# VH-VL binders against UPF0246 protein Cphy_1568, part 12

Target 1, 255 residues: UPF0246 protein Cphy_1568, of Lachnoclostridium phytofermentans (a9kqm9)
Amino acid sequence: MRIIISPAKKMVENIEALPVCGEPSFIDQTNQLLTYLKSLSYEEAKEIWNCNDQLATMNFERIASMNLKTKLTPAILSYQGIQYQYMAPEVLEKDQLEYIQEHLYILSGFYGILKPLDGVTAYRLEMQAKVNLSDKKDLYEFWGSLLYNKLREETDFILNLASKEYSKCIERYVTEDVRLVTCVFGERKGEKVIEKGTYAKMARGEMVRYMAEHKISTMSEVKKFDRLDFSYDENLSNETKLVFLKGESNVRDRK

## First folded at step 19 (VH-VL)

Design u2 (from r5 with light chain T57Q D94E)
Fold by OpenDDE, fold request of step 20:
Structure u2 (fold): chain C 255 residues (1-255), chain A 119 residues (1-119), chain B 109 residues (1-109)
Amino acid sequence: as target 1 above (255 residues)
Amino acid sequence: QMQLVQSGPEVKKPGTSVKVSCKASGFEFTRSAVQWVRQARGQRLEWIGWIVVGSGKTNYAQKFQERVTITRDMSTSTAYMELSSLRSEDTAVYYCAADFQYSNSFDYWGQGTMVTVSS
Amino acid sequence: EIVLTQSPGTLSLSPGERATLSCRASQSVSDYYLAWYQQKPGQAPRLLIYYATERAQGIPDRFSGSGSGTDFTLTISRLEPEDFAVYYCQQYGESPPYTFGQGTKVEIK
């Protein structure tokens, strides 16, 4: 089993928290992207980053001096957001950290796919970014089936906890010999399941933590997830989708 | 650990200038941005301007464009806001806020500096 | 400039109740660059939410941000006594100025 999750837009550099263990699998492609980004004007870069002037200015500045080999932070600790808050990787036990290192992948516009302890530097590049690199017009084309193939080499079962914009890089290339199962965290509204972004992010992070805590390896075990007032609904689920519905319980403070 | 410490209160006469300092500690100041915000008593927060510490690039609200200068000293991890041609309406608490490592989220705020402009 | 209008001006509620605060922008805020701050009397603002929906570190789960484009909402699921304060939204999705809303006061009923 391999688990895929989305990155966060906000990144931090923390070179002291945990040691980096390994480098991104597609560091060469990342270097290609970096070289490309370095060749851009401010306006061009800002468009690709799809951010405000302040952030664009800062990003433009750091890209100019960016070095993918120095001042690296473990990927799992570099991303900040609700998902990662609930995952709480900084307080994972050794065996839990080993679990995620083995099973968890972070999808990335810049790095493609990351293991939790891969060394990364802070960047701004979303998967949906439009680029003009070689004959490719966007990062989906740039990465192609490369990310999926990486996963396929390791597993025939992918648990998808990533957002659609990132999971597309995988879903488009799924073959018959691989089972991709997407977890949906939502609330029942009539005949529909509504996903609220905040709760979904919380649940995704919590699911990863749950899986690490219990060393989950089977679909049946994933279905037993019951944190944050979520519970598995068999009727709404199928072979490619696990639906978890939130009840009417209070959300507890976590971090 | 991460904090911004601002200079003490100021009492100024109209027409003079005030320079407020904001010293950062506990984080990489050179890889941050600092915004300045003021708040008159009982009033809303008002954005003054910002600076990208590394490049020194600044932008100011139009209201303050001709009177405000935001600077930084990377060697001392200190940002400055200087407001000239002070008026009574400039009486307010002035805050600095900094983001964390180009995050574009201002997690850190100074304690505020009271600037009183009176005859 | 982008003008942020918060509503209501004052929200009177009791501890344990749900608070819903609105922030409307005069024009669309790109990339959901909207922040929410809490300010108590005599204190500096404290960041609650950034990027419209992301919770700042150390902020309780009862605080959540939602919305996009021109309409944003801060929700406090269950008010605690310490949550009675003034709340501001700030937009930083476009070029400066990065304006604030006028604030919503959450007061005890």
Scores: ipSAE 0.620, ipTM 0.861, lowest interface PAE 1.0, mean pLDDT 93
Fold by ESMFold2, fold request of step 20:
Structure u2 (fold): chain C 255 residues (1-255), chain A 119 residues (1-119), chain B 109 residues (1-109)
Amino acid sequence: as target 1 above (255 residues)
Amino acid sequence: QMQLVQSGPEVKKPGTSVKVSCKASGFEFTRSAVQWVRQARGQRLEWIGWIVVGSGKTNYAQKFQERVTITRDMSTSTAYMELSSLRSEDTAVYYCAADFQYSNSFDYWGQGTMVTVSS
Amino acid sequence: EIVLTQSPGTLSLSPGERATLSCRASQSVSDYYLAWYQQKPGQAPRLLIYYATERAQGIPDRFSGSGSGTDFTLTISRLEPEDFAVYYCQQYGESPPYTFGQGTKVEIK
């Protein structure tokens, strides 16, 4: 099994709690993107980054001096935010860390796909950025099937804990020999499930931690996830979607 | 420990200038942007402007454009805000806040500098 | 310029109660540029929430941000004695100036 998660917009550098243990698989493609970004005018780059002038000015300076080989941070420690706070990778035991290094991938618009301990430099490039490079109209086209093919070489089962923005890079290319199963974390509103972004990020991080702590390898074990007041709902789930609801429904209380 | 330390309180006469300092420690100042805001007694926070430390590029609120200068000294890791032609309405606590390492969040705030303008 | 209107102006509650604070923008604001701060008397603002929903480092789990577009919410799930303060939202988006809401004072009743 392989697990995919989203990156985060906030990144830090020079974290020393865990070692860098590899190079991003698609560093050559990352270098192509960097060269492209360096070729842009300020206004063109600002449009790609979709940000205010303060941040665009800072990033324009960063790109000009960026070095993909120095001052590297393990990817899993570089990304910051609620998902990563709930995953808490810096306190994983050695066997748990080995589990995530073997099973977990972080998606990235700039790096494509990352193992947790791959060395990265902080960047800003969202997957939805309209990068026009080598006859590709955007990053989804640029990455094409490369990211899926990397996963397919290693597994026939992908557990999707990424947002739709990022998981589209994989979902578009899934073949019949690989099962892709998405975890949805939300609350019931009538007959619909409403996904609340904050709780979803918390649950995705906690699921990774849960899986690492128990060295989970099967979907039946994933369905037993019950942290943060979530529980699996069989009726709303199917072969490609596992739905977890926050707070037990009134119906479940009356069994 | 990452922090911003501002200069002490100032009492000024109308028509003069004040220069408030904001010294950074515990993080790479050159990778920061610094915003300046102020708060008059009982009022909301009001944005004055920002500086991107690396390039020195600034942007000011239109209200302050003709009277404010934001600078930095990279050798001392210090940002400065100078406000000229002071009026009694400029009496406020002035804060600096930093966005470190391109994160687009103002995680670090100075303790504030009280500037009192009285005739 | 984008006006942020916070409600209520004052929220009188007891420790242990849930606080819900609203921030409404006059124009759509990207989540990426919406932050919440706590300010106690005589102190600088303290960042609680960035990107509308992300907790800053060291901020307790009882604080959460939600909302998008023009309507944003800060929730404190169970008030602690140290949470009685004034709370501000800020937008720092594409069109200067950066603006703050007028604040919501959370006070002990």
Scores: ipSAE 0.624, ipTM 0.842, lowest interface PAE 2.1, mean pLDDT 90
Fold by ESMFold2, fold request of step 20:
Order: structure tokens, then sequence, then C-alpha cells
Structure u2 (fold): chain C 255 residues (1-255), chain A 119 residues (1-119), chain B 109 residues (1-109)
């Protein structure tokens, strides 16, 4: 089995809590994207980053001097945010780190797909960016089936813990020989399940931690997830979607 | 240890200028943007402007455009805010805050510098 | 310029209670540019929430942000004694100037 998760917009560098153990699988494509970004005018780059002038100015300066080989940080420690706070990678034990290094992939608009301990430098390039490189109109087209094919070579079962923005890179290309199963974390509202973004990010991070602690490799084991007051609901789930519901009485404490 | 340390309190007469410093330590200053914000007693925070440290590019609130200059010295990792033609209404605590390494968040704040404008 | 209006102005509560603080923008603000800060007397603001919903490093999980567009909320699920302070929202989007709300004071009842 292989697990996919989203990156985060906020990144930090020079964290030495864990070693860098590898190079991103698609570093050649990353170099191509970097060369493209370095060729842009300020206004062209700002449009791609879709951000204010303060941030665009900072990032324009960053890409001018960016080096993909120096000052590397393990990917799992570089990304910051609620999902990564609940995963808490810096406190994983050795065997738990080995589990995530074998099973976990982080999706990235810039790197494509990352193992947790791949060395990265901080970047700004969201998957929805309108990169116009050669005859490709955006990053989804640029990456094409490349990311899915990487996963297909390693597994016939993908557990999706990524946001739709990122999981589309995989979902668009899934073939019949690979099962992709999405975890949904939400609250019951009548007949519908409502997903609250913050709770979903917390649960996705916690699920990774849960799986690493228990060395989970099967769907039946995933269904036993019960952290953060979530529990699996068989009636709302199917063969491609595992629904976890937050208890009503506990929603008052977290909302 | 990442921190911003501001210069000490200032007492100034109307019509003069004040220059507040904000020294960064424990992180690469050149990868930062610094905003300057002030707060009069019992009032909300008021944005003055920002500087992107690497290029020195600035942006100022219209209210301050004619009176403020934000600069930096990369050799000392220090940002500066100079406010001229001081008025009694400029009496406030002045803060610097940094957006470090492109995070698009102001995680680091100076301790504040009290500027008192009185005759 | 974008005006941020916080409500209530003062929120008097006891430890252990849930606090809900509102920030309303005069025009739409991208989540990416909305932050919440805590400020205690004589202290600098402390970043709590960035990107409207993301918790800053070292901030307890009882703090959460939600909302989008023009309506944003800070929730403190179970007040601790150290949480009694003034809370500000800030927007720093594509249309300068950057602006702050007037604050919500959370005080012991």
Amino acid sequence: as target 1 above (255 residues)
Amino acid sequence: QMQLVQSGPEVKKPGTSVKVSCKASGFEFTRSAVQWVRQARGQRLEWIGWIVVGSGKTNYAQKFQERVTITRDMSTSTAYMELSSLRSEDTAVYYCAADFQYSNSFDYWGQGTMVTVSS
Amino acid sequence: EIVLTQSPGTLSLSPGERATLSCRASQSVSDYYLAWYQQKPGQAPRLLIYYATERAQGIPDRFSGSGSGTDFTLTISRLEPEDFAVYYCQQYGESPPYTFGQGTKVEIK
C-alpha cells in the first residue's frame, strides 16, 4: 500500500531533527520547472504565484538564487501546518520512520512526488499554477501520468489522504489494476456528510501517525481508526471511499 | 533563537523625526519581509508599511506616504522605520514584524518601541 | 481599503467555557491573507492562526480558525487562564493597506 498526502504552502529550512535520505524522484522535471520560472518577468511570475506584491517580490528574489542541491531539508519536516503538526514527524520512532519512508508520498507542484526524507528546498508553486511550459498549459498537464505511473510501479493499493487539488494528479490516471481509496473525515448533517477543512487536516495527519504506529498495510486495519473522536461508518462508505464521522457530542469542544 | 529586538523608548518634540530600529537574529534577514505597525493606547493596530529586505522594495500606507521611510542594513540585519514631522497623534508603541522565508505569515514580532510626542 | 469589524467588543467568560470571536471584512479576503493574533497588556501581538485556519507553531489545539470570504471566526474551545487577552484579526491581501480589526477583549467573568 502507498499513502498520498498534500504538501503545505508554508515551508521551513535547515531542520536537523531527521537526516536527508534521498533525492526527489523527478528532480529532472523540477529542474525544468525551475529554469522556466527563472526565465519569467516579475509580472509573469506574480501571475503564476497568484499572490500580493510583498510575497511576489520575495519569491522573485528566491527563484533567482535558488539551488536544488544545497541547504536541503527532509520534505516531511519542511512542510508546516495543522496536518503536519498532527502527524508530528519529528517524534516518530525509528521503525515508524521506516514505515512512512516506505509507504508515504507527499505530492508537490514543484517536485511532483516526494518521499518523506527526500531533500528539498523551500519553494512557491501550487498545483493549480498556470505554468505554460512548451505545449503544456498547467501543472496537471505538465506532470501528466508521471506521478501515477510512479505509484503504479510500487503498489496496487493507494490510500488517498490528499486534498482534491493534489489528488487530481493521481485520480485522473488511475487504471483498473490499482485501487484508489479516499478517506473522508466529516460530521453528519442529516443525510449528508459535511467536511470541515481544519478537522479534516487534523485527521489526515493523525491517520498517518496512527498507521505508522500500527504498521498498517490493509484497508480493514485503516477502518479501525478512531482518533480525534472519529469513527468509521460502514453505511456511508463504499469500496473506494472510507467515511469517518466525528461524534456529535464532541463537536462542541472543537468547533 | 529567532528574535527581533527593537530600539528603546523615544521622547520627541512635535515637528521632529524618530528612527526606530529592529534587529533580527537567529535567521537569514535577507529572506524576510518586515512590516511596521503602531498602536496608540487603547487603539487597534495600524499598518504603516513593509520592506522586502533583499531588494529594499517598500510599500507604505497612504496616510504615512509623505512622512515615512523604511530602510534596512543587511550587514547588521537591522530594519529601520523613520517617521518625520511628528505630531502628538503619532504617540504610540511601534512594532516590527517579520515574514521570514516566504511563509506569508508574521510569526516574529519585536517587543515594541514606545514613541512619545510632546512639547 | 478593507475594513475588518470584530464582534463582540468584549467577551466576558469563565475558564473552561468556549469563546467564539467574529471578524467581518468589508469585502472578500482570501483565506491566504487572514491571520489572528493574541495580545496581552504590555506585550507584542502573538500569531495564533495564519491562512484563516492554520495554527501557528506552538499554539495549543484549543485555538482554531474558520470562515472565508467576508466572515471569519476564531474559536477557543476551552478557555484557560492564560487565554484572557485581546484578539485581533489582520488582512494583508492584494489591496493595500494591510488592516486590523479593532479587537475583541476576552476577560474573566
Scores: ipSAE 0.594, ipTM 0.837, lowest interface PAE 2.5, mean pLDDT 90

Design u4 (from r4 with heavy chain S32T)
Fold by OpenDDE, fold request of step 20:
Structure u4 (fold): chain C 255 residues (1-255), chain A 119 residues (1-119), chain B 109 residues (1-109)
Amino acid sequence: as target 1 above (255 residues)
Amino acid sequence: QMQLVQSGPEVKKPGTSVKVSCKASGFTFTRTAVQWVRQARGQRLEWIGWIVVGSGKTNYAQKFQERVTITRDMSTSTAYMELSSLRSEDTAVYYCAADFQYSNSFDYWGQGTMVTVSS
Amino acid sequence: EIVLTQSPGTLSLSPGERATLSCRASQSVSDYYLAWYQQKPGQAPRLLIYYATERAQGIPDRFSGSGSGTDFTLTISRLEPEDFAVYYCQQYGDSPPYTFGQGTKVEIK
């Protein structure tokens, strides 16, 4: 089983917390993207980054001096956001860290796909970014089936905890020999399931942590996830979708 | 561990200038942006301007554009805000805040510097 | 410039109650351009929420941000005694100035 998750937009440099262990699988393609980004004007880059002037200015400077081989941070510690807060990778025990290193992948617009301890530098590039690189017009085309094939080489079961934006780069290429199962975290509203972004991110992070804590390896075990007042609903689920519904209980504060 | 430490309180006469410092520690200062914000007593936060530390590029609110200068010294990891032609209305607590690692979020704030302008 | 208007001006609540604070922008603001701060008397502001919905490091789960376009909301699910403070929203729009709202005071009833 392989687990895929989305990156966070916010990235930090933290070279001391955990050692880097590994290089991104598609570092050459990343270098290609970096070279491309370095060739862009400020306005062009800003458009691709889809950010404000402040961030664009900073990113423009960062790209100009970016070195993918130095001052690297483990991928799992580089991303900041609710999902990663709930995952809490910095406090994972050794065996839990080993679990995620084996099973967890982070999808990335810039790096394509990352293992938790791959060394990365801070970047700004979302998967939905429009690029003009060679004959490719966006990052979905750029990466193509490359990311899926990486997963396919390792597993016939992919647990999708990624947002649609990122999971699309995998879903489009799924073959019959691979089972991709997407987890949905939402609330029941009549006959519909409503996903709230904040709770979904929380749940995704918590699921990864849950899986690491219990060394989850089967879908049946994933279905037993019951944290953050979520519970599995069999009726709303199917072979490709696991639906977890949030009850009315309170979420405890994490400091 | 990561913090911004601002210079001490200032008492100034109208028409003079004040320069407040903001020293960063615990993080890579060169990969940050620093904004300056002030707050008069009992009043709302007011954005003054910002600087991208690496390039030194700045932008100021229109209100302060002619009187404010934001600078940085990368060797000392210190940002500065200088406000000239001081008026009584400039009496306020001035804060610096840092956007750590180009995150587009100002996570770290200085403790504030009280600037009093009085005749 | 983008003007942020917060409401209500003052919110009087008791510990344990839910607080809902509004921040409305005069122009559409991308969701990753909106932040919320907490400020207690005599202290510097503290970042609570960034990118409209992302919780800053170390911020309790009871704080959540929502909204898009011109309407943003900070929710405190269950007020703690230490949550009584003034809350500000700030926008980091496409271009400066990065203006603040006028603030909402959450006070104890």
Scores: ipSAE 0.535, ipTM 0.831, lowest interface PAE 1.2, mean pLDDT 92
Fold by ESMFold2, fold request of step 20:
Structure u4 (fold): chain C 255 residues (1-255), chain A 119 residues (1-119), chain B 109 residues (1-109)
Amino acid sequence: as target 1 above (255 residues)
Amino acid sequence: QMQLVQSGPEVKKPGTSVKVSCKASGFTFTRTAVQWVRQARGQRLEWIGWIVVGSGKTNYAQKFQERVTITRDMSTSTAYMELSSLRSEDTAVYYCAADFQYSNSFDYWGQGTMVTVSS
Amino acid sequence: EIVLTQSPGTLSLSPGERATLSCRASQSVSDYYLAWYQQKPGQAPRLLIYYATERAQGIPDRFSGSGSGTDFTLTISRLEPEDFAVYYCQQYGDSPPYTFGQGTKVEIK
């Protein structure tokens, strides 16, 4: 099986807790995107980044001097945020690191797809950015089927722990020979299930950690996830969707 | 270990100026944006402006536009905020805060510099 | 200028209780530019939450942020003695100036 997760907007560099062990699979495409970004005016680049002037100014300067080969950080340590806090990659044991290096992929608008220990530099490029390159209208078209085909070469079962923004890169191209199964983390509210974004990010990170700790390789094992007060709900689940519900004791979200 | 250390407290007379320093350690300083804010006793935080260290580009709140200058010195990894034509209402604690490398978050704060404007 | 209004002004609670702090913006603010800070007397602000919902490194998981648009919330699920402080929201979007709320003081009952 292979597991896909989202990146994060916040990135740090110069983390020495783990070594860099590899180059991003699609570094050539990343170089094309970098060349494209360097060709833009400030106003065009700011629109692509969809950000304030402070950040756009910083990004514009950084793109001018960016080097994809030096000052690299392992991808799994570079991304920051609540999903990565609950995954806690710095405290994974050696065999748990081997598990994620074998099974986990991080999606990226800039790099396409990353193994956890691939060396990255910090960047800003959202998957939804309106990059118009090579007659492609956006990044989803730019990447096309490349990311899915990479996964398809390695597995017939993809566990989706990514947000919709990123999982669309894969979902659009899924073929009959590959099973893609999405984990949904939510709360029962009356007769509906609502997904609270913060809790979903926590659960996605914790699921990766849970799977690494137990060396999970089957869907039946995934269904046993019970951390953060979540449990599998068979009635709301089907062959492409595993629904996990947060327990009844969460008074803020039940009322 | 990333750290911002500000200059010590200042007592100034009305009509003079003050220059507060903010020294960065453990940062690649050129990858930083620094904001300056102040807080008068019992009041909310008030934004003064920012500098993107690499280019030196600045942006100031309109209230301070005519009196503030934010600069940096790359060789000492230090940002500065100078406020001129001081008035008694400029009495406040002045803070620097840093956004490092696309974080779009102000994770790092200096300890604050008390500036007292008194006749 | 975007005005941030925090409520309540003061929240008197006991240790172990749940605290809910509100920040309302005068116009829509992107989640990406909303932060929450804790400030204790004589100290600089400490970042708790960035991007409206992301927890800063080293911040205990009893702190959480939620909301979008004009209404944002900081929740402390179970108050500890060290959590009695003033809390500020900040927006720093594309329309300067950057602004802060007036603060909510969380004090021991």
Scores: ipSAE 0.613, ipTM 0.839, lowest interface PAE 2.2, mean pLDDT 90
Fold by ESMFold2, fold request of step 20:
Structure u4 (fold): chain C 255 residues (1-255), chain A 119 residues (1-119), chain B 109 residues (1-109)
Amino acid sequence: as target 1 above (255 residues)
Amino acid sequence: QMQLVQSGPEVKKPGTSVKVSCKASGFTFTRTAVQWVRQARGQRLEWIGWIVVGSGKTNYAQKFQERVTITRDMSTSTAYMELSSLRSEDTAVYYCAADFQYSNSFDYWGQGTMVTVSS
Amino acid sequence: EIVLTQSPGTLSLSPGERATLSCRASQSVSDYYLAWYQQKPGQAPRLLIYYATERAQGIPDRFSGSGSGTDFTLTISRLEPEDFAVYYCQQYGDSPPYTFGQGTKVEIK
C-alpha cells in the first residue's frame, strides 16, 4: 500500500530537524523547473505565482539564490498547516516514522513526489501553475505519467488522501493493475455529502497518523477510522471511494 | 524566540518627524518582509507600507507617499519607519509586523510605539 | 481600495456560546490574502487565521475561518473567558493599500 497526500503552501526551514534521509526522486526535473523559473522576468514570474507584489518580490529573490543541495529540511517537517498539525510527524515513534517512510508520499508541483524524509528547500509553485516549459502548457503535462509510474513500480494499491488538485497527477494515468481508492471526509447535507476543506485537511492528517500508529495494510483496517468524530459510511462508499461522515461515528460508538 | 521589539513612546510637535525602530531577533532578517500599520484611539488599523528586507523594495499607501520613508539596516536586523510633517491626526500607536520566510502571513508583531503629536 | 465591513459591530455573548463574525469585502479577495486577528486592550494584534481558513500555530481548534470571494466568517465554536476581545479581518491582496475591517467586539453578556 502507498498513501498520497498534498503539500502545503506554507513551508519552514529547520536545520535542527530530523536527519534528511534521501533525495527527491525527480530532482533532475526539479532543476529543470528551477532553471525555467530563473529565466523569467519579474512580471512573468509574478503571473505564474499568482500573488501580490510583496510575495512576488520575496520569491523572485528566493529563486535567484535558491540552492537545491544545502540547508535542506525533511519534507514532512517543512510543510505547515492544519493537515500537518493533525499528522503531528514530530511526535511519531521510531516504528511509526519507519511506516510513513515506507508508505507515504507527498505530491509537489516543484518536486513531483516526495518521501517524508527527502530533503527539500522552501518553494512556491502550485500544481495548477501555467508554466510554459518547452512544449508543456502546465505542470500536469510536465510531470505526465512520471509520478504514477513511480508509484506503480512499488505497489498495486494507492490510498488517495490528496486534494483533487494534486491527485489528478496520479488519477489520469491509473491502469487496471493498480487500485486507487480515495478517502472522502465530509458532512451529510440533505441528499449529498459536502467535503469542507478545513475538516478534510484535519482528517487526512489524522488518517496518516492513525495508519502509522496501527501499521495499517488493509482496506478493512482503513474503514475502522473513527477519529475527529468521523466514521465510515458503507452505503455511500464503493470500490474506489471510502466515505467518512462527521457525526456518524457517534451513532456507532453509542452501541 | 522570534520577536519584534519597537522603540519607546514619542511625544512630538506638529511639523516635526518621528522615526520608529523595529528590531528583529530570531529571524533570518533577509527573508522577511515588514509591514507598518497604525491605530488611532478607537479606530481600525491603517496600513502604512511594507519593505522587503532583502532588496529594500518598498511600497507605501498613497496617503503617506509624500511623508513616509521605510528603511532597514541589515547589520542590526532593524526596520525603520519615519513619518515627517507630523500633525495631530498622526497621533496613534504604530506597529511593525513581519512576514517571515515567504509565509504570506503576518505571524509576528511588535509591541507598538505610541506617537503623540501635540503642541 | 478594498473596503472590509465587519458585522456585527458588537457581539454580546456568554461563555460556552458560539460566536459568528462576518467580514464582507467590497470586491473579491483571494482567500490566500485574508487573515483574522484578535486584539485585547493595550496589546498588539494576534494572528488567528491565515489564508482565510488555516489556523495559525498555537491557536485553539475552537477558532475556524471560512468563506471566499467577498464573504468571510470567523467562528468560535464555544466561547472561553479569554476569547472576549476585538476581532479584525485583513486583506493584503495585489491592490494596495492593505486594509482592515473596523472590528467586531466580542463582549461578555
Scores: ipSAE 0.624, ipTM 0.841, lowest interface PAE 2.2, mean pLDDT 90

